VHH binders against Actin patches distal protein 1 (APD1). Designs and how they scored, part 8

Target 1, 316 residues: Actin patches distal protein 1 (APD1), of Saccharomyces cerevisiae (p38281)
Amino acid sequence: MAFLNIFKQKRGDEASQLSAKGREEISQSIKICKSDDAANEHSCSGDCKTEIEEGEQAFAKLKIEHETPLLNSSKTPKIHFVVPTSQIDWQHDACLEDPKSVQYKISQWCDKNSAKFSNVGTGKTLNCAVSSLPKDIMDIDVMRGTKNNVLILPYFIWLNDLRSDDVEATLDGLVPDLLDENISREKLLETRPNVAVARERAFVFICSHTTRDKRCGITAPYLKKVFDSKLQEHGLYRDNSDYRAEGVKIAFVNHVGGHKFAANVQIYLRNPNTLIWLGRVTPTIVPSIVEHLIVPEEPTLPFPEKVRCIKKYQSW

## First folded at step 6 (VHH; framework vhh_8cml_1)

Design s8 (from i7 with L100R)
Fold by ESMFold2-Fast, scan of step 6:
Structure s8 (fold): chain B 316 residues (1-316), chain A 126 residues (1-126)
Amino acid sequence: as target 1 above (316 residues)
Amino acid sequence: EVQLVESGGGLVQPGGSLRLSCAASGFTFSSYAMGWFRQAPGQEREFVALISWSGDSTDYSDSAKGRFTISRDNAKNTVYLQMNSLKPEDTGVYFCAADREYYWGDYFNPAEYDYWGQGTQVTVSS
């Protein structure tokens, strides 16, 4: 139990980095767990216990930055485009490796239009990421990267059959409506047959971009094992072939900055519509994250000292 | 080997102009946002300007806005800072920096940047 005592001590040190004002800021988006509830080790047996032990051994070997306060070390997106690649690692520049790809064209569109949307919607940025979510390997254009289905968060929609040559025209039409608070989901989808609802309860993205930073590549698989095991206990785990609604998908994403704060985990909850972005996530705290943040109908936040950014969006 | 090499600094009179250049090598320049920072005598390193990987987005500190223009040439792996209407307060060492993930982080914070040049001295005095 020596490592649990070390964990409690380190947790106390990190908690001291979060100011009272910072706690108030976080509480505007989500209820914070009582410290004793969050610190309690949740029941974890069999594979889950073994995976935590193996993960903690791997994490102990890594140089992770523990001194900097995390809150506001990242920005909340207005729109986060997530492009399936079926890959768990990417070349150094990920979205920008192939100028003909859907993700390159989306990244270019985001860059060009960032200032245009600065005063609309909730959040700061327009972002594109690649992910380990599955792509359609039977479609030659998808395999070439010139066509894909794109997940749009925090809106929990899929933009299907998007071609790289059509990105500019498609997003020029879709994004203003998407950011307009006066346009309902029902109205947005009414004339857009290529737009479908994503029915997951949550998406959990773990930075695994090994080519960009080894800490991300080493930490991400260990965290995913613990998330998978804990979600399986609750009947919420979904593999790539499982399309049942109200589950949770865990996926790897390319580098999102702040690799010194490994592991980086972005959690999107559909209801209430919230992004919780965590740094310094370790295998030991994953059960608490699942039990308090992901599983309950009314989520509560354990370990607010680990929040890099948080935003509660309008219900969509 | 990653290198950022600044040039174009020097001594100018108040109201004068300078064009700084930063030549990049050893990484995929066209995928990185490029920033300029300065460190004035007795001050901390501060943000001056940023240009996105494509060149379509720029941002400036309040002190630089309207006087300085950041630009880039991806074919030449070079970023530029055109400085007009220079003031004594603009005196400092000017650093070029590269940031791949500028859109996720606080690009006003020097700690967010992946690569740094050694700096070039700019002195504005009569």
Scores: ipSAE 0.518, ipTM 0.806, lowest interface PAE 2.2, mean pLDDT 87

Design s80 (from i7 with L50R)
Fold by ESMFold2-Fast, scan of step 6:
Structure s80 (fold): chain B 316 residues (1-316), chain A 126 residues (1-126)
Amino acid sequence: as target 1 above (316 residues)
Amino acid sequence: EVQLVESGGGLVQPGGSLRLSCAASGFTFSSYAMGWFRQAPGQEREFVARISWSGDSTDYSDSAKGRFTISRDNAKNTVYLQMNSLKPEDTGVYFCAADLEYYWGDYFNPAEYDYWGQGTQVTVSS
């Protein structure tokens, strides 16, 4: 119906929350789209239009906080460990559910080592998350959670065949080298046969942790449908069995905080190496995000008023 | 049913000590970071101290460093704040708060905490 009019009205209200200083901060990491470019209608398949309409109806029923400025409502990590579970929802504690699991041991390692890699008061700099990315169902230790392949962002590498009992020794050796800007990828990999490059152009993580907050569970599937459809139009969509390079993986992640700002979407771009974390993402703006931020070789940011945090990392 | 119950507040003279306790129930305490916040009359709620889910990491406000110690007992579902060398400016209502440990928030911001206690009054006067 009249979604364009409602969209433009809400966009104007939210845009007023981003200060000139905040806009300048964002511009240090990424070029911001001109307002007209971001607001322009984008064509997609007929299914995409229906998915947007259905999603907007679902979103309209949710109480989402629209008054608070989003910029700096979250912190960028130095390292983000992402553990595949093949699940789209998790227990309330997610990473901490099973003390014998790889994700528990990584979370424990991050906690123990937080003081080495962060200034007092800067929040979490080493984060562990679980995701809907696929795990190897043919490996009994992987199915039990005591062995896994771990995605390490923003470095776009896989730490393969990591056993829970080996987490401390492995990360004690690996993480200082990752944080040393003088150590190249080639040098890091030359002695580590279990470390491989992640060849995706981008990862998009949508918070779907229903057990923690119903808004995450309701919003995430609608957003994923629109992302999937739009990425398929560009030949960038990859399902769980498709390992071709230079595609985009859309996955669900556990609770990331700030559920009142649903939907929460974390976008990692490999080149330039950037994390863009967005709040209040709706089905209507997904096509613009794909077209301006994900598809182009030189990304531009639509809707800077929706940025919770942003960081441009060193290319690796 | 989630509950955080503070105790140990009271009246103390400058230079004195108090030990606050916060007993938690109704959630998986061992998975949550625990914080202490205080609110003085006419002021906003401010961060005092935080302890991670495992107890391996602690953080303190500048005013609390060297005087206050946060600790926890995961077997007893309890977090503590030992306050030494108390000053009149430490007067306020002290709140216990719980935050899911792997959260990516600004943990000095009260709005980022999941659960809150009712508070316990601390008065430091001559």
Scores: ipSAE 0.428, ipTM 0.740, lowest interface PAE 2.5, mean pLDDT 85

Design s82 (from i7 with D59E)
Fold by ESMFold2-Fast, scan of step 6:
Structure s82 (fold): chain B 316 residues (1-316), chain A 126 residues (1-126)
Amino acid sequence: as target 1 above (316 residues)
Amino acid sequence: EVQLVESGGGLVQPGGSLRLSCAASGFTFSSYAMGWFRQAPGQEREFVALISWSGDSTEYSDSAKGRFTISRDNAKNTVYLQMNSLKPEDTGVYFCAADLEYYWGDYFNPAEYDYWGQGTQVTVSS
């Protein structure tokens, strides 16, 4: 390539990094917004506008990698276990800090069984993360980490009252049934009284793992404030005590890799059942993400150049 | 604080064998996946092998599969790479690397790893 083209590549905007083939790949999972619908609209007022301004000032001071194309820089899981901790930051090794914990036992189970559910050379398909979702601080076993309720995505179910000692037996039975497309949700729930439907419209996870990377810790709170404000405008915001159906939960999660692409945001939509994983998310684009991707009954994707990976799962 | 120290490199004839060791300190070794990468003269760093934190899962590059075996000893905080049927194409600096279990990135990508050793030279002469 000529010198001018090399220079422009280093200075090019993110939109130029998404190829026609990449756009087609994304289109197989979700409809992409027209430029007129998503182009730099700041449909935000009052507190939300102030939060965007403050967040952009914080982001401007960070060294974020802008030159690498994002699509396929991460991989979609077949199953994502999300363990509530009520914490917004964790020790460096998060899930593996305490060998007696539910998240340690789930991580161990995933490691032992990941190859069973993957094609040769495709790597890990079963992932465990900790989150800021609330845990029952009045239950001594929950406080000790040896009992918890575990969110299982993309299935939008809660596995309740799971004890660390029971993880292997429970997941040995549950996971094959979850991955069997011939087993309906109704049939799965018939024999599992501790499994309940998660009735949220969507879960939004922002990497906030400060101990792993300070950019994650700095960016995540600013993004959450804008998401919270925008969701409140639409009546979709749910705090930790609000279990009304069809709302959206915003939570922090531990390290998801690619911290140089901060902020990292994983969006799970229940209907249609889809994971959209975004990198380089800034406060300014959050309103557009809420308006076009989360709020509508038929979601559309703004800023497809920010997609790290995307997958439309079977309806559940 | 964190250190990864490779050893066991050297000069070997084609068809020979070599065992690399990587001694880890300054972090909770048993919580980390451990990988081996190599860099040949004039080339980029490439993936060779990975072993999960528990040792229950291993991954190999196509060039390593069937010839190399990765293993770990959590009691000694050490990861090993047993290399058999060595070829001139295996010549390079071999690095061990550590990454926390359950990252979502491509484990073939060096940029996903948290900690790196300084490398040990392996030379396979014709």
Scores: ipSAE 0.449, ipTM 0.743, lowest interface PAE 2.3, mean pLDDT 84

Design s89 (from i1 with G104S)
Fold by ESMFold2-Fast, scan of step 6:
Structure s89 (fold): chain B 316 residues (1-316), chain A 126 residues (1-126)
Amino acid sequence: as target 1 above (316 residues)
Amino acid sequence: EVQLVESGGGLVQPGGSLRLSCAASGFTFSSYAMGWFRQAPGQEREFVALISWSGDSTDYSDSAKGRFTISRDNAKNTVYLQMNSLKPEDTGVYFCAADLEYYSWDYFNPAEYDYWGQGTQVTVSS
């Protein structure tokens, strides 16, 4: 019966799962949309509409956990290292599959050094991920994994030409300065020729690690198609050969945890410097995310009930 | 065949101590982070402690900090939980769990773990 089904849907509405305290917590980092925005307010046409419809059909076949409130189901990092691999899927252990790789050495460094920064509030929040961001196929050391350019978030910097053997010395010098609130970006870069500003407006990472969980692999491509289409409408889409500033890069990342809450999307905004980590992201809500969170100079959050964690970092 | 076998549980008075052990086999133990979880009667599994694959990093729940110490012996494929100053609230079945992913974003969530032991009972009463 339609009446009973509607009643059950209303009771299962994710919006009702977010407590007043949770809404207040989110509001400390970002303004929640004043109007109750819905994906229907940002309707797609043509190919975009078709991509949403196809994606929703694919999502409907998946067993996704819808009953648990999402807020605080993940942790915000102090530092997130993102390593380009040009791959959209990885072996089960991702960063640990090759002990000679840059990502292995960064992961090892994070483990060894997390406790050193507890007094500055780091603890357990130093993380390394691999991504589908492009690596230099013309460099033999890059192709074998012993050299890479590493994106460091939330600082929006690239650590270029990092070699596996140099990871410990490089990060021993760089990371304390990154975590020191009294050190400006300009001062940090003065003596570091291999450190460059990442000029993107935002990075959007979608978990696609199929080897770890099939739901991630199935959902991620459908989400990316809708993000790509909406960003193209706003002139913000950047492919791998487009180096223009102030655009948005969308990439796939390895397992981020919480696969039962697929799709998982991590959005890093450069200004204001903010991580918004969303679960249960569907193709239908992507237009609203782009229009309210990514496109405006003053971002607002349309679906606070989908936040797994959120952090507004200090401007540096 | 992957196997995690917990031991060392038992009945102890408030203020007492227990040392739990978890023996691992069937996987590359030194590549896995190891966690301890507990489950009280009628409750869901909750995080207690974590030790990284190398042993260089640990984390604890707020209730465990200062009282419990997690350690590992990679040569023996064993993880340990030393529990001091035990309280009645510590009563539950204690589970050993393995997570291959280095520094999972959500290592407090049982769903993030690849392998689980059958559990060992800890009762703090008397």
Scores: ipSAE 0.207, ipTM 0.612, lowest interface PAE 4.0, mean pLDDT 83

Design s9 (from i7 with L100T)
Fold by ESMFold2-Fast, scan of step 6:
Structure s9 (fold): chain B 316 residues (1-316), chain A 126 residues (1-126)
Amino acid sequence: as target 1 above (316 residues)
Amino acid sequence: EVQLVESGGGLVQPGGSLRLSCAASGFTFSSYAMGWFRQAPGQEREFVALISWSGDSTDYSDSAKGRFTISRDNAKNTVYLQMNSLKPEDTGVYFCAADTEYYWGDYFNPAEYDYWGQGTQVTVSS
């Protein structure tokens, strides 16, 4: 039986998880790294090396699904609303926990209006998520959840001072203009003083929703430590009080599905405007992701076999 | 204790109609998208219909479009599937399923759903 099992295993090991067609599909959105050294590069020293070792020990204890090909196991949104909560974990239903909250009203608006925007941009998906991005704890309405600043991706804009009671009227006006390819960013902003450009070069979201899946809660902090250390080496790290332009923000986000493929990482690049959603991200591969995908002016993708979905949006 | 209880299945002649119900308890029903799946003997579980948490968005399999209507009553924690113009190939066990995510994953895939009912048998035969 052992001999037959070894034979079947070797036959399986010869099959790539990423098909030639899948590789071609990814190549339409981003250039894949030419060097296979990207898969094994350890471009990290000092504290970063220790953080990788500690993270790998934590990951080794988790049961992660490694058999299923990842490409097309998730969908790219037309619009992704990201609501700051300053939290790293949320109740099971995250955005729908409080009907009076900004995130609840946005989620309700997205559901009601998904069909209205069919055949525009990336399809009919409009998504709302909560994040560990900071909220203004000195504002009582913000603390109560009835007012917030909302990040709108892939447009890299902030919709500031949005009140829950104003969500429907505000989004009814803003979203058709955002999806209209004939309206420039400058024209969008000239009549909207509450809309501001998000000046980051990239956002990196790591799923940390422990209440939904313990693997996300365990993996996310280890990945963030390695991302933070590597970005600091390149002068791109920004903490919650650092407002300098052209940096990278790492934040935690709520449930995004596919937790069996932990860790899940969503990377939004501003130029070229691209979403790269990765599964099975480990501490060991984070330095290569930072150096090849995030840091360069012309990004290249390491580990294309880890892509769950990818979309290059129109320049704005 | 999460529970989904299907009802309304039975034997019906070709061209007939059935209305399935799924009563939900033990979770915040109004926060979940609700789907119907079916499984014929010897086949895998396949998607039939979906309704979003608010009821404002629906989707159907190609075989269900124009014949089936999914609806929900959030006050009663119940989802319904009205099936018209039934055919012998509609025969199978019909399952109710709940998922709190919408538009992130592939909701045609049973593996994306958090909670499942036990199923109710639908037989279309003369």
Scores: ipSAE 0.468, ipTM 0.759, lowest interface PAE 2.2, mean pLDDT 84

Design s90 (from i1 with G104D)
Fold by ESMFold2-Fast, scan of step 6:
Structure s90 (fold): chain B 316 residues (1-316), chain A 126 residues (1-126)
Amino acid sequence: as target 1 above (316 residues)
Amino acid sequence: EVQLVESGGGLVQPGGSLRLSCAASGFTFSSYAMGWFRQAPGQEREFVALISWSGDSTDYSDSAKGRFTISRDNAKNTVYLQMNSLKPEDTGVYFCAADLEYYDWDYFNPAEYDYWGQGTQVTVSS
């Protein structure tokens, strides 16, 4: 039986190995770390080390799929709408639980218009997600879900005060301009007072949708603790009430597909404008991700074998 | 409990037509993308057709394009596959599958689907 277990583990390691063609594909978007740099990373000290140890104990009990190569197991978004809910878990349907909500109307718009934009811009999909980012609890329409501020990635803009009844008309006008590489951010903003620049250096989204998969609910809090501690060491941590520019926001998001590859982490860097979507993220590799990918002026990618998809967008 | 129940399979001659139905219960059908997969004798399970949760978007395998039409009735919690110009190569067990399509799906990957039916046999022979 020991021989069979070793054989299965070796098969999983081989299946997860990044091919030379896959490495070349990734290199089109980001410089890959020398393997020695990433592999020689040691556990951080203090609270960060304790959080990694606690997280690894929690992860050790989970059944994670290790046999399938990750690269191209997800599609790069052309536009990713992220709707604040202040929640860390959602109903099974998440965006579709309330037909009157902003996120429902955005999801419907994305579905209706996917074919129209199939050959335009960078990326493949139009996506809407809900997140733990804070919503205005003092606004009754926001609390009811019929009005919200929507983060639009990879463009690093906020579409503010969007009402559910206005979604179709607003996105019909905005999205073609977003996908037009000849329209600058300054030009886009000239006629749109409800559109503002998102000033964060990066957004990090961790799938926490427990109602969809318990592995997401178990893994996400442990990863967030390690990300938070490591970002605090660099002065980049921002809680939900901290809007200072050039920081990093960590938030939970609903189902992102591929829950068998837990934990799923989506990292959006503003400069250079890049999405790095990682699967099988463990507490142990988070410090290396922060140090090599998020903190430097010129990002480099550790553990390219954990990339589900990657895309470098036009600078905006 | 979640159930997907396929029906409408059978024996047809080449060039004939069949309409498959899949009745869903136990989940919010109108929030799910619905797909059809088939498994031919001696082959792996392969993608045939997909319809989005709203019905506004559809996709087909190259072999199904132009011959098959996927549709849904959200009021009846049912998805359909109209199969025309059937060929012997279309023979297989046809499975209905449900996927909560919000952000990321690989519609050719059976592992991305949340719920599966037990399948219905389609045989195309002279």
Scores: ipSAE 0.150, ipTM 0.590, lowest interface PAE 5.5, mean pLDDT 83

Design s91 (from i1 with Y103F)
Fold by ESMFold2-Fast, scan of step 6:
Structure s91 (fold): chain B 316 residues (1-316), chain A 126 residues (1-126)
Amino acid sequence: as target 1 above (316 residues)
Amino acid sequence: EVQLVESGGGLVQPGGSLRLSCAASGFTFSSYAMGWFRQAPGQEREFVALISWSGDSTDYSDSAKGRFTISRDNAKNTVYLQMNSLKPEDTGVYFCAADLEYFGWDYFNPAEYDYWGQGTQVTVSS
């Protein structure tokens, strides 16, 4: 098909943008697939095949920037707070829209405290994002935005029942312990009844922030359909009501930057604890991402030329 | 209505210092992260430094670390870049830029900024 030929041509051009030094850098965090393995067409049948075709048609209409090398076009966080909103789109500045909200208070805390952690390892980013992960719509304080459960990555924990007024005191206590390499997960949780382990194998976040860029809004739903179908084949798909361990949650997130490199996909693997942030993700490559990166116990990276940033964190 | 006006550029010898200023008007300055970018002829704009909306967080490009200091005065709606130990490779047009997003993921990407100044020329030559 035409789509396959376009994919092969674009991939060839992009692959030439990844330097030998860049390939070595990525290899320090994850094993790269042999070129032959990444070029293999992973089977996509029934609905999945239709979803890829529909998505490629939508992508073909968009101006996506293909000339700039992607590696190091973003930075990895030390801590990424992900706040459920049950929304797939947000106002221009999603986290700062409501000063009374949990996400506003977390964003404010991150800003005030970023300098305290500047001397701890490489990078210093404390980041807060909102997501389409479900919030408890039956709780009035959750609906008002003044209470929520917050996912903390790369630690794969939930900070439950966090109130906006309690954010500063809670994070002042929790975050130094999270960043202390000498404090085990068991020790961290023994005195914190509102902290629970997130038992997902992986989280996959797709930027869908239409208000910031229409390409994100257009691409994200098509990409999610292919991820969902492929994960269902492996028994790893979890919808919003499915809390079974060892599955994969696909969610939309607010603006992550680099919308000219749509689609942007952030993949957090729990074991080994790794963030892989990909740009220029198309429906055609999603099956390969699932089969090589998400499903295996020993993940390997297809399409290293699409990496914006990558970091292997310490196991928790 | 929105304006960012850079000043303080000029010609300086290698090893010298310059202090750039960027005066902002027409938006709620204290809610925006402020960045400095530079551009050499024929090149794309590259990130130099960032300061968060409150002033509590900063970041620098590898070439700027240890030599440049970004600061802000929210009462005066002004962001500054103190440049020390200047090198010929620091030559370029320096732009200030405003980003409403709180310390976004890719604040080094010029495309993510909401407002831009017109730039001020910095030339480091003997």
Scores: ipSAE 0.216, ipTM 0.583, lowest interface PAE 3.4, mean pLDDT 84

Design s92 (from i1 with Y102S)
Fold by ESMFold2-Fast, scan of step 6:
Structure s92 (fold): chain B 316 residues (1-316), chain A 126 residues (1-126)
Amino acid sequence: as target 1 above (316 residues)
Amino acid sequence: EVQLVESGGGLVQPGGSLRLSCAASGFTFSSYAMGWFRQAPGQEREFVALISWSGDSTDYSDSAKGRFTISRDNAKNTVYLQMNSLKPEDTGVYFCAADLESYGWDYFNPAEYDYWGQGTQVTVSS
């Protein structure tokens, strides 16, 4: 019970960090919840309540930075490649641990080609991450890391059966077409049998890279339990073997930066196509995030003071 | 056992040039993006320049762009900052920093860097 008083105090302190200008900036991408709506307690199953309590106890033991305003503490990508590994933690250099891997070749391609898709001196907007999303353990090349299915966000497509040796040629052809506003989704798919639509309603990525920072490893499993329980209540939960459309996949992701603002959560909504990147996410606020941001057809944002960056992408 | 050792700082007149070096040891240098930051008295540490792990991508602060060039030699585990057309406003302690996997997300934030050197003083004065 004490955790509710701590939550209320911390939320009050953080809310004061979001300026009127910052609130207006966020409103350009998403409607912000009315304070009353966001403050309402959400009923959850017995498991959900227990998971929140256990998670808050774990979070209370951690040093999390609460003084710095979060808005614009990170950058939104033009393209985010997400590589399935079935792992929840990775070596310190995650994407670069194996030079023969698909993720290494994608990271190398992103590095080499950053200047082609960004203004000089504006910074890199192409990113490759590894995730706990499932890889095909029955495929020997997939197990070796030299072949994989790669999720491409914010486009909500899968680039299937991508081999590490083919990464450069494949991305040299695909990425300019993805960034060309004159090329429709239907036209992109017509000539690419290895590209398929990702039919999930949303992807939620929680930084769990323990090898980089223990706070990520400690916080991520507790948040996932609460997300899983709330999504199950709405019939939107999908496990690794469930391929039904219009669900939500929660996965762990490697280092995203800003681990002092644990927990870091990246939410990609398919419609409207939006990235909401949150810091200082706690178990107590997860139900409100699910109820207001993920479940409704018209999403609203319950905790704008926790936004690190946000971008509404062009509908595709 | 990780070390970053800066060298090449000094006193120079406005319009002059300096080349800073940072020698790295104790980690897989070729897997790390390398950055240069500076800190003037009474100010916070600010971003100057970044070079990616492969050397294929660079980025510069607005104040450094067109005057400074970052480069690296992965065989020698060394990163360089060539500074031309120096101004009094460039005065500060220059720090070398190493960052794994953070380039493109939040590389302007000093807190995201894994390893830091102790700094080298650059003074631009007549």
Scores: ipSAE 0.352, ipTM 0.696, lowest interface PAE 3.3, mean pLDDT 85

